VHH binders against Probable aspartoacylase. Designs and how they scored, part 4

Target 1, 295 residues: Probable aspartoacylase, of Acaryochloris marina (b0c2k7)
Amino acid sequence: MNTNHIRQVVIVGGTHGNERIGLYLVKKFNQDSSLLFRPNLTTNCLIGNPQACKENQRYIETDLNRCFIKADLDNHLLGRHEEKQAKVLHEQLGPKGNSENFLLDLHSTTANMGLTLILVNDHPFNLHLAAYLTHHNPQVRVYRWTQENQENAFVSSLCQLGFAIEVGPIPQGILLASLFKETETLIHQTLDYLEQVNRGASPPLPKTLTLFQHLEVVDYPKTSNGELAGMIHPQLQGRDYQPLNPGDPIFLTFEDQTLFYEGCSTVWPIFINEAAYYEKGIAMCLTHKQDISLK

## First folded at step 4 (VHH)

Design b6R (from h2 with S31R; framework vhh_8h5u_2)
Fold by ESMFold2-Fast, scan of step 4:
Structure b6R (fold): chain B 295 residues (1-295), chain A 123 residues (1-123)
Amino acid sequence: as target 1 above (295 residues)
Amino acid sequence: EVQVVESGGGLVQPGGSLRLSCAASGFTFSRGSYAMGWYRQAPGNQHERVAIITSGGSTNYPDSVKGRFTISRDNAKNTGYLQMNSLKSEDTAVYYCARGYDILTGYSEFDYWGQGTQVTVSS
C-alpha cells in the first residue's frame, strides 16, 4: 500500500471551550456529515474539551493543549479534568506519533493571526500540504514550533500528519461569520488535498515554503513585585507577522513611558496581546521569517 | 520582576547527597504553563542540561544522572528542587535553575536563569 494513504481524518474543535468557531464547525459537520464527504476519505469530527465548551471557558482546571506529553499521558497520578480528557483522546487517536491518521485541530485567537497553520513537526507531508494551502491562499501564514529533541504537548502532536489552524482576531466566546466561513473553506481545501493523495495523485507544489520559525516569547513589563506594569504599544498592536526592528516601540507603561525593542536584529512577532497568554506571561512570540526548500 | 534563586549547594563526599532549591518570584508555577530546568557548568565546559520538569509533571534526565537525580516542584512554596544522590566527583559544577515553556525546550528557550549554586564533590 501507498505510504501516503490516509486511513482517517480527524477534525478537533473545542480543544479550548471559548474558541467558538472550531466548536460550531464540528457541530455543523456532525449534524450533516455529507458536507465533508469525499469518496476516498473517511473524515470524523470530535469536540476536544466538551465541559469547557459547555462553560464557554478556555479550560476547567488546566490547558488541555499542554497535556499531550507521552510521560504525562502514561502517568495515572495526573487526574485533573483536562489530564483525564487527554488520556481519553489518546486512546481514541493514538498511539502518539502514529502516521495513518491526519489530525486537524481548530483554534481561534484574539491576536491578529489571520489564517495560520501551526506545524509542530517537520514531516514532509505537512510541509507539502502547507505549501499547497499557501499557494491557493496567499494570505495563509505558516508558524513552525519545532526544536531538535523536543516533544510537543499539543493535541495536534498525537498524529505525525496534521497541524492546528489558528484564526483571528476574534474576541473569546463569540462567533464571527467571515472567519467562520474562511476556516470552513480552508478545511475543505485541506480535505481536497488529502482526497487527491488517497487517489494516488501528486499535486504540483512550489519549490519553497515561506514559514515563521519560533524563536522565543516576550513577557509584559512587570513591577518588582510581579504586577503588570504596561501594555502592548499602540504602534505594535495588531501587527502580527510584520517586521519588528531594534528601536521600534514594543510596550507602553501605565505611566505613559514607551519601551523599545532592544533585540539585535529584525524579528516577526505573532500572538501579540493574546488574552489567554496573560496567565502564561506571554505578550508575544518572536519568530524569524524564512524560506525552506521542499523535499 | 521574574527571578529564580538557587540554594543548597556545598561540599559533599563521593556517594553523598544534596538537595538544591530554586525559589521563584514574580511568577507562580501553578498559574502559568512553565517548565523548570536544572543546568550545570564545570570550569572550561559548556552548560549541560541536568533535569527538566514540565508544567504537567513529565521529567527528562541525561544518562549521566538518570537514576541518581530527581527533579520536583512544590507549587504551594513556589519552589523547585533537585535531589542529588550517589554524587560523583564528575558532578562538581555550578548548578543553575531556569524557567522556560511547559514544553521541553532547548537551552536558548529558557528565559530566566539564576546566579548558580556551587556543588563540590571531593574526598
Scores: ipSAE 0.000, ipTM 0.168, lowest interface PAE 18.3, mean pLDDT 86

Design b6Y (from h2 with S31Y; framework vhh_8h5u_2)
Fold by ESMFold2-Fast, scan of step 4:
Structure b6Y (fold): chain B 295 residues (1-295), chain A 123 residues (1-123)
Amino acid sequence: as target 1 above (295 residues)
Amino acid sequence: EVQVVESGGGLVQPGGSLRLSCAASGFTFSYGSYAMGWYRQAPGNQHERVAIITSGGSTNYPDSVKGRFTISRDNAKNTGYLQMNSLKSEDTAVYYCARGYDILTGYSEFDYWGQGTQVTVSS
C-alpha cells in the first residue's frame, strides 16, 4: 500500500480467436511497441489463443476463458488444447490473484454492448479506474459480475487488477474500423491512468460509479429435448443497457407467439442475442443499474 | 417443464460411500452448454457448494470434500452424479442439484434447483 505502483500491464487479445479487434490491436502494438510507450509504465501484449486466432474460431477444443479455475490450473490431467494454454498463461501472468500486474483482456461481441468493462472483483483500484474511464468516456458501461463464494474462471481473474473490455456490436470473424479505433482509444485512456498512478499522481475521480450488477441469466424458449423454440423479440433486439419492464415483450416463438418478461421489477438486459452464447443457453444477462459510492 | 430431481441419499456409517444422482428433464446437457453443481445445507448452516462440473467437464471442489467427492455427468442419460467416499459425520446435510449457466465463458448463478436428498452419516 505504501507505493501505488503497477509493475507490468499485460494486454491480452485473441482469448477468443474470432474476436478480431483485440487480436489485431495486439498485433499492431507488437509490431510497434512505441505506440503504447509511457515512461513510468511497462506494457506487454500477448495473444491468448494463437491457434484459435489462426483458424478464426472462438476455440479449438474448449473455451479458453473457462479454464482459469485454480484447481483446474493445478490439474495435470486436464490436457485439452485450451487447458494446456491456460497453464502456460498462468505461468506467465500468475500466480492467480496477484496484485503486481494489471491485466486487460480484449473481447468483442455480436450484442449491442458498446464499450463495456467487465469487472469480476470489487478491488478498489478497479472501481476507481472504471469511474475514471466512465467520467472521461460517456460511451463506457461497467458490468459487474461478482458472486459470493464463487471463483471466476476468466483470463481476467488471473490478476486482481484489471478487467475485460467487451466491444460491440460486431459480427464474429470481422473488423469494424470505428470499434477498433474506439477500443484503441479506451486502451490509451486506461494506460494514461496507470501512468499517472505510477508517477505518484492522484487522478481526480468521481465520488460515485454507475454500474450494471449481474442478477441472472435468461435462456431462449426451448422444447422438451432442449431445441430452440423461439427468438429474441424484435422490440428487444439491440436494446442492451435499456430498461426491460414486467410485461414487456422478450421472445417471439417460431409460431409467432409473443412471450413477455414475467419478472417483478425493471431490469437492464445485456449480451442480448450474443451468437457465442447459443451454445451456452444464454439469451441475455439481466442486471440492475446501480450507483455505488467510491472510497 | 425444466426440472432436476435428486436421488440416492440415505443413512450411511462413517467411512462409507454414497452415489447421488441428478436426473434432468425439460432440457439436455448436450444443448445449451449447462454447468451442473451440487450444494448442501446442514441444520443451522447456510448453503455450501460441494462440487461443480462445467459444460466442458472441468470440476471444482472446496477443500472440505476435495479428494473424497467426485462429480460427473452422463450427457447420454441426461444425468449428473456425485460420488461421495470416506463420508464423515460433518457431511450430514440435504444435498441439492442445480443447473448452472456459463456467463461470459465463466461461472454464473445456478437457477433450476431440485428438492434435495437427505444424507445422514451416523453409526
Scores: ipSAE 0.000, ipTM 0.322, lowest interface PAE 12.5, mean pLDDT 86

Design b7D (from h2 with G32D; framework vhh_8h5u_2)
Fold by ESMFold2-Fast, scan of step 4:
Structure b7D (fold): chain B 295 residues (1-295), chain A 123 residues (1-123)
Amino acid sequence: as target 1 above (295 residues)
Amino acid sequence: EVQVVESGGGLVQPGGSLRLSCAASGFTFSSDSYAMGWYRQAPGNQHERVAIITSGGSTNYPDSVKGRFTISRDNAKNTGYLQMNSLKSEDTAVYYCARGYDILTGYSEFDYWGQGTQVTVSS
């Protein structure tokens, strides 16, 4: 089980159709594959949800990025648009849990996430690569989204190696040139690392990695009948990855009352006020900022 | 076809009991991958969460029903249940069951919904 050679890198854009940066990077790279060329690395790009991309919508019938549970992939009775598309992607990129392929899943967010790597497993290869990327690009943040004793449903879970790249802030359905260029640079830095691995010449790494470990989900304030009762507080808006202390403002009600963070210790909120998460009951994800050992 | 189908609704007097059933077809609730939830919607109200059972078997209830309602599964019948005791007029609603996933600890998302079953608590 020695991960010293990557057989294929797959870059997926348009898993959500209204996240345009990943879509147009994939289109750019498919039009001129020489842009991603490395002599010891095979890199392919694909569009995760072509119909959602055509319609500039997050999804058609259901969220593609929830369709990759093994029991669902094996269930041919699941026939919604994205469930069928997930089976196509599983045929191309699987079997689920392989270590031969490296998978980048490109996303964008209305939240002030900057350049974020979303790790859904604790594979040492992914942690080492994340440390490399954060060392060479200080704008990069690492969010670890792991669950104890539970399978991950995301497209990035198809392969043990790889992660999602989440970039923002950007409104749904549009492009932003600066963020597009920063994302492209991050992809090239990732490919340069993988090329060095395949040559047997991995660069030296820091002994520690700073990451933001998922702690809990916080919903918006609701009325007794389930209606929205407030908004992200102005003092919290856009402060992704910044400390939130007990007693700090967290929400502002429609009646102009401030609600305060009631936790017992400092946390680091992320995905603050993400537009797609209103339907999910997520106002933010709270994290712990941690330094972990890489050995 | 993958679906969940509710049954067991009806008219009951205040203080009465009902057991709602949620029959799964095309998948199994005995899979460790799935959560199940019960939701309700009364006229003039939004859709409200009533009970969740996670894939690991832990349960969660809002204060409005805690101690009165119990969510469970029967693996042999591939059916989920909501046992409702000490019913109040405020419990009058259409009740929906749903299949879902535990995305993160303390957080589940739901993707397959039943058509609903009417519960009316009145004389």
Scores: ipSAE 0.666, ipTM 0.856, lowest interface PAE 1.5, mean pLDDT 91

Design b7R (from h2 with G32R; framework vhh_8h5u_2)
Fold by ESMFold2-Fast, scan of step 4:
Parts: structure tokens; sequence; C-alpha cells
Structure b7R (fold): chain B 295 residues (1-295), chain A 123 residues (1-123)
């Protein structure tokens, strides 16, 4: 009996075309597949949005990482570039919600996210793997993006097993050798764990996992006509995963006025000042830091 | 093939009411999959969020319209609505409906926008 045997690992890079680390890691691995070889594991790499990668843009018509709702995947009338590409990926990686495949979706961010695992479900396998990775690399953070009675639209939701890897800070459209190497190391550590699982070995695991649970998004201050009215406060910039207390500075207006966090409890902001999120009305995501039991 | 169509706009006096409708075709506002939002744009301005309803029925409004506007949807008729009461001159704008991803609320998280319906509040 091997209920957690992984049939294949799929590494997706270039889901967003201007997030170059994932794209070039996939290109590197496709040029020399021996680099990812493990005897008891099949690993394949693919590019999520080839046209966006060619143009060094986040997307062509719409955000690919919002196209994976099951009803949209089944709807032949949805035919924008990324909607069609999502259907191609669904044919390769699906059916949506399968547990045979393990999916790594590689992303980079202008925010000071370090090395972040983004979990979109509570599958015990993913929680145990996240604990393994944080134990062996204390720089790794775990962000859980879940909501009751809501379907997740991200590429990483195609499979029950796996998560997104978000690395930063890095400007969009470029490579940084140090982050590239750190991401590659994290991929190999993940594959080493999966190889052990497929061999029937049980890696020793921590009893607890620290994670950051998604609560809500916060928009930038706006004028009455909907225009941007302020910026991330200098005292908050780059303080991803640090506590934000009621009364702490959160924004600085263009008129040099400080706006303060008006929430009732301490939160942990992340994706602070992410460049792609200006168009989304997201200045940061608020989280609660929590320790969960794994046994 | 896939579209939304707004209707119900018009000229109304301050303090008046209008009900806007948003009819979808080529997809459904399913009970668990999509948010629906109303945005408005006055000439020369950016898009402003007016109301959001999630697939689960939770609603969200900015302070400028809270208590005056109510968003709703009828999944059986594949139609969304915006009830606007106590209208003010500053509510004058083109009103757009769109479907969106349920967990996120920013302008660009909404797609399949309609052509808009003009609301003019003037004495």
Amino acid sequence: as target 1 above (295 residues)
Amino acid sequence: EVQVVESGGGLVQPGGSLRLSCAASGFTFSSRSYAMGWYRQAPGNQHERVAIITSGGSTNYPDSVKGRFTISRDNAKNTGYLQMNSLKSEDTAVYYCARGYDILTGYSEFDYWGQGTQVTVSS
C-alpha cells in the first residue's frame, strides 16, 4: 500500500511571463533533464504562458493565474489567450483536484517575500512537506491562501499535491543569480523529499508548522475620483512577515501625511508594495501567524 | 459569445432611485464560482468600486455608497442588480458590471465587463 506515491512531479515556470527565475529554471532543466533525475521519481517541466514569456509581460489578455476555476475550464466559449492556455494546462495536468501529480508553480515578486511556499489547500502531505522544508531551511516561509466554500483559481490548484514557490524581492523582467540559485536549491530539496516518499522512506518531520494564514487584502489610499492618493509608508516598506500593530504607520499620502493601521489586532502583512498588484488594488495581504499541530 | 449587458440607467433627480441590471450570457454566475461587481467611471476619472457580491452572497461597499446602494444577484435569471437610493450629483457616472474571482476585490481581478450604462443625477 502506497497512498502517497507520486506518479509525476510537474514544475511550471513562466505562469507570469515577466517572472524570469521560474522561466529560466524550466529552460535550464529542459536543456538537461539529468539535472532533476531521481530513480523513483518522474519530473517534467513546462512553461505556463509561453507568449507572455516571449514578450516579457505578466500576461497577454488576462492573468493566467485566475483562469483555473472548473466551470471556466469546462466552458468552451471562454477563448481569450490565457483562458485557452488554461485549458491546455488542464489537459496536461488534470483533471482538476487529482492527487497523482505533484505541481510546483514558480513565481517571483518585487515584495520582500524571501522564499515563500503558497499553499492553496490543507492536504496533510503539503503541510508535512512544508514543515520539512522550513525545518531544513529556516528562511522559508509558509503562506496559506484558503477560503471556506470558495474554489481556488490558481494554477497550483490543478493538483491536490504541491504549491507555489514565490521568491523575492526581485524587479520584474530580470534575473538575480543569488535568488535563482536559492530557488533551484529549494526545488532540489523538494524533489529529495518526494524521492524519499516514493522509495517508501518516512523523513523525520517536525511536530508543528508555523504558517501565515490569509485574512484579507488592503488597497492603497484613493481620492474621491479613484486615483492613487498615497504610498506604502517608509517604515512598512520591505517588512513582509513582520508584525503590524494597531496604530503603526501603514501609508504616506502624496501630501506627506501618515495614515495608521486601524485594525483591532496585530497582523502580519505580506506582498507589500508588489508591482503587479497596483492594477489589482492590493497594497498588501494581511495574515495571522499561527502554529499548527501535525500529529 | 461571452458578455454582460447593463441596463436601467437614466436621468434622475437628487434623492431619487434607480435599479441597474446586469444580464450575463455565455456563462453563468454560478453559486460557488464567481463574484460580481459594479464599478463606475465619471469623465476623466479612474474606475471606482461601487459594490461587490461574492459567490457565497457576502457584500462589500465603499463608504461613499454604503447604506444607499444594495447589490444582489439572481443566479436562476443569470442577472445581477444594483439598487441605488438617495442618489447624489456625485453618483453621476457610467456604471459597469463585471464577473470576478471570488477571493480578490481589485479592479483588474474582474473580467468580462459590459459596455456600461449612464447614470446622470441632476436637477
Scores: ipSAE 0.451, ipTM 0.767, lowest interface PAE 2.9, mean pLDDT 89

Design b7T (from h2 with G32T; framework vhh_8h5u_2)
Fold by ESMFold2-Fast, scan of step 4:
Structure b7T (fold): chain B 295 residues (1-295), chain A 123 residues (1-123)
Amino acid sequence: as target 1 above (295 residues)
Amino acid sequence: EVQVVESGGGLVQPGGSLRLSCAASGFTFSSTSYAMGWYRQAPGNQHERVAIITSGGSTNYPDSVKGRFTISRDNAKNTGYLQMNSLKSEDTAVYYCARGYDILTGYSEFDYWGQGTQVTVSS
């Protein structure tokens, strides 16, 4: 472990303005900072996209969570609302790739993701913390979205330490008290871990971490004219993190035909039928479930 | 301003060829994080992906154009290209160039789009 002390924890909510749980958690914590107090941590909260939050929309001009490529952050000619906001966040939290700060980016999804940690790097600190959180919360899942030789564009990539928390299922634009409270509990457990690290304590960890490694994106069936031709199959809807076997139903066409998964091996689909991903050509992300060694 | 501008469209007979150009300004395609794509839209249709070239130079094509169309990029000229051969009446569309990001190997998202160039294939 290269990291012995966290200088600052930053909790970002409202990176997408219609993902209300993160926004209102940040508002709650900013109204009473004593709620997040730990004697050996400095914790600050901020709203990623205030204008999108005001309008209860995902974004105003472009997706903020794609604006954090270093070349874009350095480019003053990129001046759309979210590109300007990304530069503000980079001034506050950067330089990009620092290891002094821990960044927690709060999101919600219409997909049945439960409580998911999204890891965009393989830093040992993040893997150990994910193992701690899943050990104490068996319902928490870990989705790893890493690739070699490619820069990550997400808010969570601003710092080496930290990850995104994705919670669902929840419709866009609303709050759900149970998920709100579960997310708050997960935040406090994360801060408890970081407080122990800053005190020089070594929290006990399991020997392995189960995670879901990203494999590929699957789009909805399309007609020859590019029109939507089908829907998530009823037998797949809401089965995030459950096995999808070759020959299992995956889509139902508007003509009532079942399309089957034609892959060669079992995969674990996630972000199934996410509302914001229709514009991105994503029906689901396929993952491989794996155990990794932590020792 | 950051923009991509298409050129090279026009009227061509079936079986003919056209080369489209995509000139970038306000950013550089040689940056390791950028992908470039070509999309098309015929009247009454949604946007269809035609070709993608990643920052590393890997290319991808749908079956409808594979073997007929070739995407390329000249980083020194900050320009992308689409070479279209053996054109069919079904290729008639407005063609758009886009700047994007390689989110994952094999998957790119696009966020800066040109205004399009018309390609008409008719006898």
Scores: ipSAE 0.636, ipTM 0.843, lowest interface PAE 1.7, mean pLDDT 91

Design b7Y (from h2 with G32Y; framework vhh_8h5u_2)
Fold by ESMFold2-Fast, scan of step 4:
Structure b7Y (fold): chain B 295 residues (1-295), chain A 123 residues (1-123)
Amino acid sequence: as target 1 above (295 residues)
Amino acid sequence: EVQVVESGGGLVQPGGSLRLSCAASGFTFSSYSYAMGWYRQAPGNQHERVAIITSGGSTNYPDSVKGRFTISRDNAKNTGYLQMNSLKSEDTAVYYCARGYDILTGYSEFDYWGQGTQVTVSS
């Protein structure tokens, strides 16, 4: 509950080692902690997967951002590099589901996600903060990744308060100054909100929040042997957060056949053609655009 | 300007003790933000890790110094320390302190290094 005082903010960068914006923001803030100073707020930064960052790779053995299921964290037999690292982060930031700390997990993507907040729960504090951020920064989009009776495996699920910040499009392994600066601004806007909360002031909030609710994932066309059989259609590429209607082009096969979206209603695709998701069988995530009431 | 500066090196006889200090400026130690480490380099050798302390206070040592050396930090003084007991001739090296990022697994990345302080253990 503790929505009247945030004990500590933790900013995690480099959960994926080739997502360089989060890594270098954490390095910048650790070099000069005065940059994040607020009189009534304690903010600390850490690197989620230092070895993956050193090697400029997403991960070493397995995706760190899938290792935070409670049963897996409690399982001493899971001993791959990232499974061990997840247990360390759980010791530092846990127990899983605590509400003492506010956790920001910084990510970047090859998909045209712009500035996205990824919410993994419906905590009112997170919804109110998301509304504040979208009001003050109109480029911000809110993606809610919740599923019925399913535990979230992401780093950001360690704490009830907080979310992931996903920025793109950017190729893996590089920096882009404009996105770096926009991400830094968003972090400062988040800290300003938390500072006001800790001062006992209520920031002015909008009455509604527009968000994109997760529905399902869609895989690429595959051959009978499980090999890639097609690509994101040119008319869909880069159209993250734009409506996809029944009958719109969705894929182009290697034989130049257009495949069409066969769903029954309009959806809003995101994470379109994300490079890291080819290994996961995800061509895009489908969402429904919703306006929710905050009071 | 971020800096770490070592002090306290010198000449000691085998079996003696020495305390090294690492003064930080341009940043402050805090929970979840910074680890600090001590490394040493003898002539003709690569840098060897001697001790790491995380912001949460967890420590890690190689077998060569475990039980003899103790790493600590004083956040109020913004200073780290390496207490060296039962010194051996093999401990002769230039000792460097470094700032790193906070992780408990020993996978800390170190970004700012001091100039080093000479420790000589001889009879």
Scores: ipSAE 0.000, ipTM 0.118, lowest interface PAE 18.4, mean pLDDT 85

Design b8D (from h2 with S33D; framework vhh_8h5u_2)
Fold by ESMFold2-Fast, scan of step 4:
Structure b8D (fold): chain B 295 residues (1-295), chain A 123 residues (1-123)
Amino acid sequence: as target 1 above (295 residues)
Amino acid sequence: EVQVVESGGGLVQPGGSLRLSCAASGFTFSSGDYAMGWYRQAPGNQHERVAIITSGGSTNYPDSVKGRFTISRDNAKNTGYLQMNSLKSEDTAVYYCARGYDILTGYSEFDYWGQGTQVTVSS
């Protein structure tokens, strides 16, 4: 079920330059590496997109967190800023799909996500660690997205072990002390688990894990020419991880018309009204709340 | 109205080539960072993915078509393409184009589908 030894833990902050909590945690840890010290664990921190961080922007030319497809990493013709940066990170952390390193990618969101672990694979190690973290931190949520025959493009997909930590709500470009401290605590608890693994100990684990399985993406109401035609309904705003029932309000048009959720069953929306996703046509992601068995 | 419309299907002999087109209207591929996918449904078979091109230009193919099919798009023409080479009888299907978008995990999700175009590979 569990990996027997982690060679290295890598904590990445500033994959998106305007997500400041991850950036400043990495800067803090790089100034005093003793803060992350564990006797049987090697932990290193790095900044994913230094130029975007310097400019306090999500990215310079393209989204770094879409650049980690293996074919793209091998394509010498792809030379935009983030495509080049992805190749640098691949040299440092690869080869893509290795199981020796654990990769923790720090992100923040304007959506009311609280503290969320984003899993892009079903590796048993990641599921067990997520169960450990949610057992000790009931406020932590687990969001899982896996797709058959599709490769993940995220920086966190460079390693089999690890996931992203998404924290919110927080405006782009700023820090919030409470979320900063909560994220730091979650990082330390993750390192404590990995330290126990490297000692040859199996941490005590719950028998089940509650997670939110991705179903689909929902776009904002649009005009026939693709322009924005509405907003997240006031009754849905900030209700990430809360049930959305058929017939519940979902959008409010600019003409003050309420649009209702037309699905056939209850779902749990997340990433509601995320600022960076307006350019991507994503108003929210719909999920199913599931309990999975860990044997 | 957001639409994608397929064209270029037809009858071709085994080993032949076809180029399918997907014309988009009601949106532009450069606006909103949209992805595009091609899917097929063959008689007696399940609906399957054929090719995806992400908003960033990354491509993905299942092993059944990898090396034979190439997906591309022309943002200026607002049109996507599927170049199909070395066609086999098992490639016979209705081919569908779909608009997609990148999601938080780096996968593409698809929301608008075309009506399909028939490809028949027969001697």
Scores: ipSAE 0.000, ipTM 0.280, lowest interface PAE 14.4, mean pLDDT 87

Design b8Y (from h2 with S33Y; framework vhh_8h5u_2)
Fold by ESMFold2-Fast, scan of step 4:
Order: structure tokens, then C-alpha cells, then sequence
Structure b8Y (fold): chain B 295 residues (1-295), chain A 123 residues (1-123)
């Protein structure tokens, strides 16, 4: 991949139809493409799941952001709505593993994630861009998910370059003007960076990047019958990216008992109490905050 | 179509054994990073995870069945299995198999579910 010539940028919004900020940014940009113009870039915007967006639902039959495994994309027998839509997107953005596109996948969350970049690979270009964005926007956080000897199923995995942008907190199905404007600003700063790289005038980069490395998923407390038995503790609610120490409150049961974090070291929880993750058995993702060196 | 189909359920006495099968059609376990899981549901209960085998072959069990149940798969036959030993009355449930993905280390999600097979443990 020639990272000195990033000519094609694709912005996907509405991968989940009730995540409205990404959808309406894409609609705004499609109405007036001059807003994203850069002389050395071509930027195109796509709605990932138009039917889910029309219905203001996360998905119609299955989660689109799980449909991008190469074997599934090649499987003509997978014909649910989102599986068919994934094949359309693969035709436009792929081929997976050999795409020259830079891809931004826009998402929003009910969790107090602020503005988060979700990196699913360690491509040096993505790390350098994340460092640039966090240096100029100290409120931006970087969450890294990487799996070796395994394929990623997300839309963003169609391309080596790019990442997901997750913004919150925002209730599903609505817009918030401040988050909309902050997301738009972040998109423009990303395009400005790519334009400067293509122009041969790469901006100076920080020597380090702070990121939050995925450790594990934590489920809600369950009864012996598998039923929900508790809630996020009031002292943890909304404290995404803040330290959770051994012995700190983590859950409150329906019987008013506090459950405590039983880990051996401090962790940084994120995606706390995300509404869409109740069906997935995710109360939060635990991370380690770390600084990595960039050379 | 893509589907998984359970078989091997039935009536068994306490302390007995059953082997459930999960036959996949319309996809192959060896062609993707697919996980396979077994879940169960007794009347009035939510779905409970029983066993997961990851794309790499790692297995995971809750304490309620650990040491008694073994999950496996045979890629050549495109079939998953749940070997159930030392069965107890509380193991009585409809058992479901599912195709899934290893989304994160230690975490899998499932997207294609079978119709279930009844396991009854009673004298």
C-alpha cells in the first residue's frame, strides 16, 4: 500500500440505521460534495444500510457490521438483507485485502465515549494519523482492537487504511448538534491530513500515541436461569475512559447489593451500558491505557 | 440456504450420556473464522451458554457443565458436537447450536441459530 498517494477516501454513515449523526453527515456531504473537496483527494460518501436508516433501526435482519468476512462475502447462499448489502459494499469498496481506499466508518453510541477512533489494525499510517488527531484534539480517544491469525468482520476491515469513528453519549435514533459538529470537524481534520500527505507536506507528528488496548468483555450479572440480575453501578455509569481500580463498585443488583471489580490491576472501562450491547452480553469492554512509541 | 441443524436429543436417565450433533449446510467451518456454540433453554428461563468452540479450536464452558460436557467439531464432516456425560435433571432443556464469529479475544457472537433439540433427563 503506497501511503504517499491516498487518492480515494470513502466515508460510510448509517452502517447502523439508528446511529443518526453518521447518516446525516453523509446526506449533508452528498447534497454538496464541494464541502469535502481537497485537490489531491477524491472523497465519496455512502449510506451503509439504507433500509435500516429509513426505519431508524440498528438493522433489519442481522448486524451489517458482522457481514464482512471474506468467506461470507463470497457465499451466494447468505441472502439476508444485510448479507446482500455487504456484498454490494464489497463490490464498491473492495476487494477486501487489496483495496486502495481510505475508509471512515461513522458510528454513535449511548455510552459516554466522547469522540473515539476504533483501530482494528496496526498499520503505521493509521497510528500516525491517530496521533495527529489526538494531538490537535486532546478530547479524542483511541481504542485498539487487534486479533492476530483472525479476520475482522467490520465494514472498516474492507480497507487497510482508515478506522471507525464512534461518538457519544447520544440516545439511539436522535441527533445532537454539538456531537454532529464535532464529528464533522474531525472528518475535515482527517481529510486535511490526507491532503497534506498527498501534497508531500506531511505535518509533524507526535513521538508517542496514547491508546486504550482491548483486554476483555464483561457481561452483566445473571441469575442461575440466565436472566439479567443487575445494572451498571451508579458510581461507574458514564465514567468511560476513567480508571476502575480493584475493589471499586461495578454493578448494583436488583436486590440493592453492590458488586465490586475483582481484577488484580487498574483498567479503563469503555462502552459502559451501551444499549445495543444488552443483546450481545456486553456490559462494558475493559482496556489498558498505554503509550506507544511512533518512529 | 445457510443453516445449522441439531440432532441427537432424547430422553435419558440421570447419570447417562447423550451426544448432540450440529450439521452445517450452506457454509463450511474450515473456510472462515467461524465459531460454533451450544446454548440451552428450559421453560421459563433465558438462553444459557453451554459451550463455545472458537475458530482456532479453543473451548469454553460455564462451571455448571465444565468437566461433564465436551464441545468439538469435525471440519471434514462440517459438523459440530456436544458430548454430554453425567447428565442431571437440571440439564433438561431445548439445546440450540449456532454459527458465530470470534469478535474479540474471549468473546464470540452468533448469527445463525438452529431450531433446537429436546433433552430430557428423568427416570
Amino acid sequence: as target 1 above (295 residues)
Amino acid sequence: EVQVVESGGGLVQPGGSLRLSCAASGFTFSSGYYAMGWYRQAPGNQHERVAIITSGGSTNYPDSVKGRFTISRDNAKNTGYLQMNSLKSEDTAVYYCARGYDILTGYSEFDYWGQGTQVTVSS
Scores: ipSAE 0.653, ipTM 0.859, lowest interface PAE 1.7, mean pLDDT 91

Design b9W (from h2 with Y34W; framework vhh_8h5u_2)
Fold by ESMFold2-Fast, scan of step 4:
Structure b9W (fold): chain B 295 residues (1-295), chain A 123 residues (1-123)
Amino acid sequence: as target 1 above (295 residues)
Amino acid sequence: EVQVVESGGGLVQPGGSLRLSCAASGFTFSSGSWAMGWYRQAPGNQHERVAIITSGGSTNYPDSVKGRFTISRDNAKNTGYLQMNSLKSEDTAVYYCARGYDILTGYSEFDYWGQGTQVTVSS
C-alpha cells in the first residue's frame, strides 16, 4: 500500500496502569491540546485502561495488551474488565487492521530498553518512519516482533500504521523526569514526520534500518517442581541490546552457581529481568541484530 | 459462559497411561495467536509447564515429559488433549489447561484456567 496522507494520529497512554510516563504524557496533552498541534495533522490522545491507571496496577483482571485478537474482539462472551475495554477501543480506532489511523501505544519497562520502537508488522511506512527516528535520535532502538501466520494481540496492532514506544529502565508505578522528557521529544519527532508527509513532503531517509528481530524467549532457571531457582547474572543485568555469546554468563542460581548461555550463535537479549514478565516465565527475549534495505 | 473444564484424571499405576481432556466454551483455543497449554501443580510447588500447542499446530515440551506426553486439539470440538504415557510417581499433580498468547515467542500469558483435574500415580 501507498500511504500519502494520515487522517488521524492517536496516542494511547496507560494501556498498563503502572506505566506512569505514558499516562501523564496523555494527561498533559489532553490538558493543553495546543502542545501537539500541527496544521495538517489531527492528533488525539486517550487512556487505554483508566481503572488500572487509577489503581496504579498493570491491569485489573487481564492484560489489556493481549485482548486485541480479532476473534476475541468479536466475542461478546469475553466480558472481563480489559476484554470490555478492548471492545470500546476497537469501536473508536478500528476496524482492526485499518490504515485510516496512525497509532502510538506508550509503555515503560523496568528493563534497560532505552527508547524502543516495537514494530508488529512490516508496513513500509512504519519501517521508513523508524529509520527517520533512529537517524534523528541515536538513543532509539527498533524491535520487530513478527511471526508468519500469527495475529498480534497488542493495542498497536489495531492499526496498520504506528507502533509501541517502550521506555526504560524505570521502576513500576513512578515517574522519571529525564525519561519523561525523552519520550515527549520522541513523540514530537514522530508528529513532525507525519506533518511533513501530510504536507506532501518526502523527508530524507537513511538507505538502511538496523533492527532487532524477535527469535524466542528464555525462562528463569526452575527446580523440578517449577519453582524459581536463579536470577539474571550480574554480568548480564542491564545489558539489553548488547551481544550475548555462547558461553557467556546468563544466570546465577541461589547457590551461587553460574549458568552459561548454551545457544549456538550470538544473540541480542532484551527485556532482561522485566518485573511484569516474572508471571509469564520470561527472563529475557532473544533477538537477531540485522540491517534491512529501505525501498 | 467463558470457561475451560478439565477431565480424564484419576489414579493410575506407574508405567500406565491417561488422556486428559480440556473442553472450552465461550472462546476458541485456536483464534489468532492464542496457544493452548497444559500445566501441573503439586502441593507446595508453583505451576510447571508440561505442553504447549500453538494456533499453527507447533508443539513444545520440557525435557521432563518430552517423548512421554503428547498435546493435541480438536478445533471442531474446541477441545484440547494431553496424552500421558509411561507415567511416573513424580507426574502426580493437579493438571490445568489454559489459553495463552503465543507462548513460543515469549509474550505468553495464560488467563483462562480451569479448576484442574487430579492425576495420582501410585502403586
Scores: ipSAE 0.376, ipTM 0.731, lowest interface PAE 4.1, mean pLDDT 89

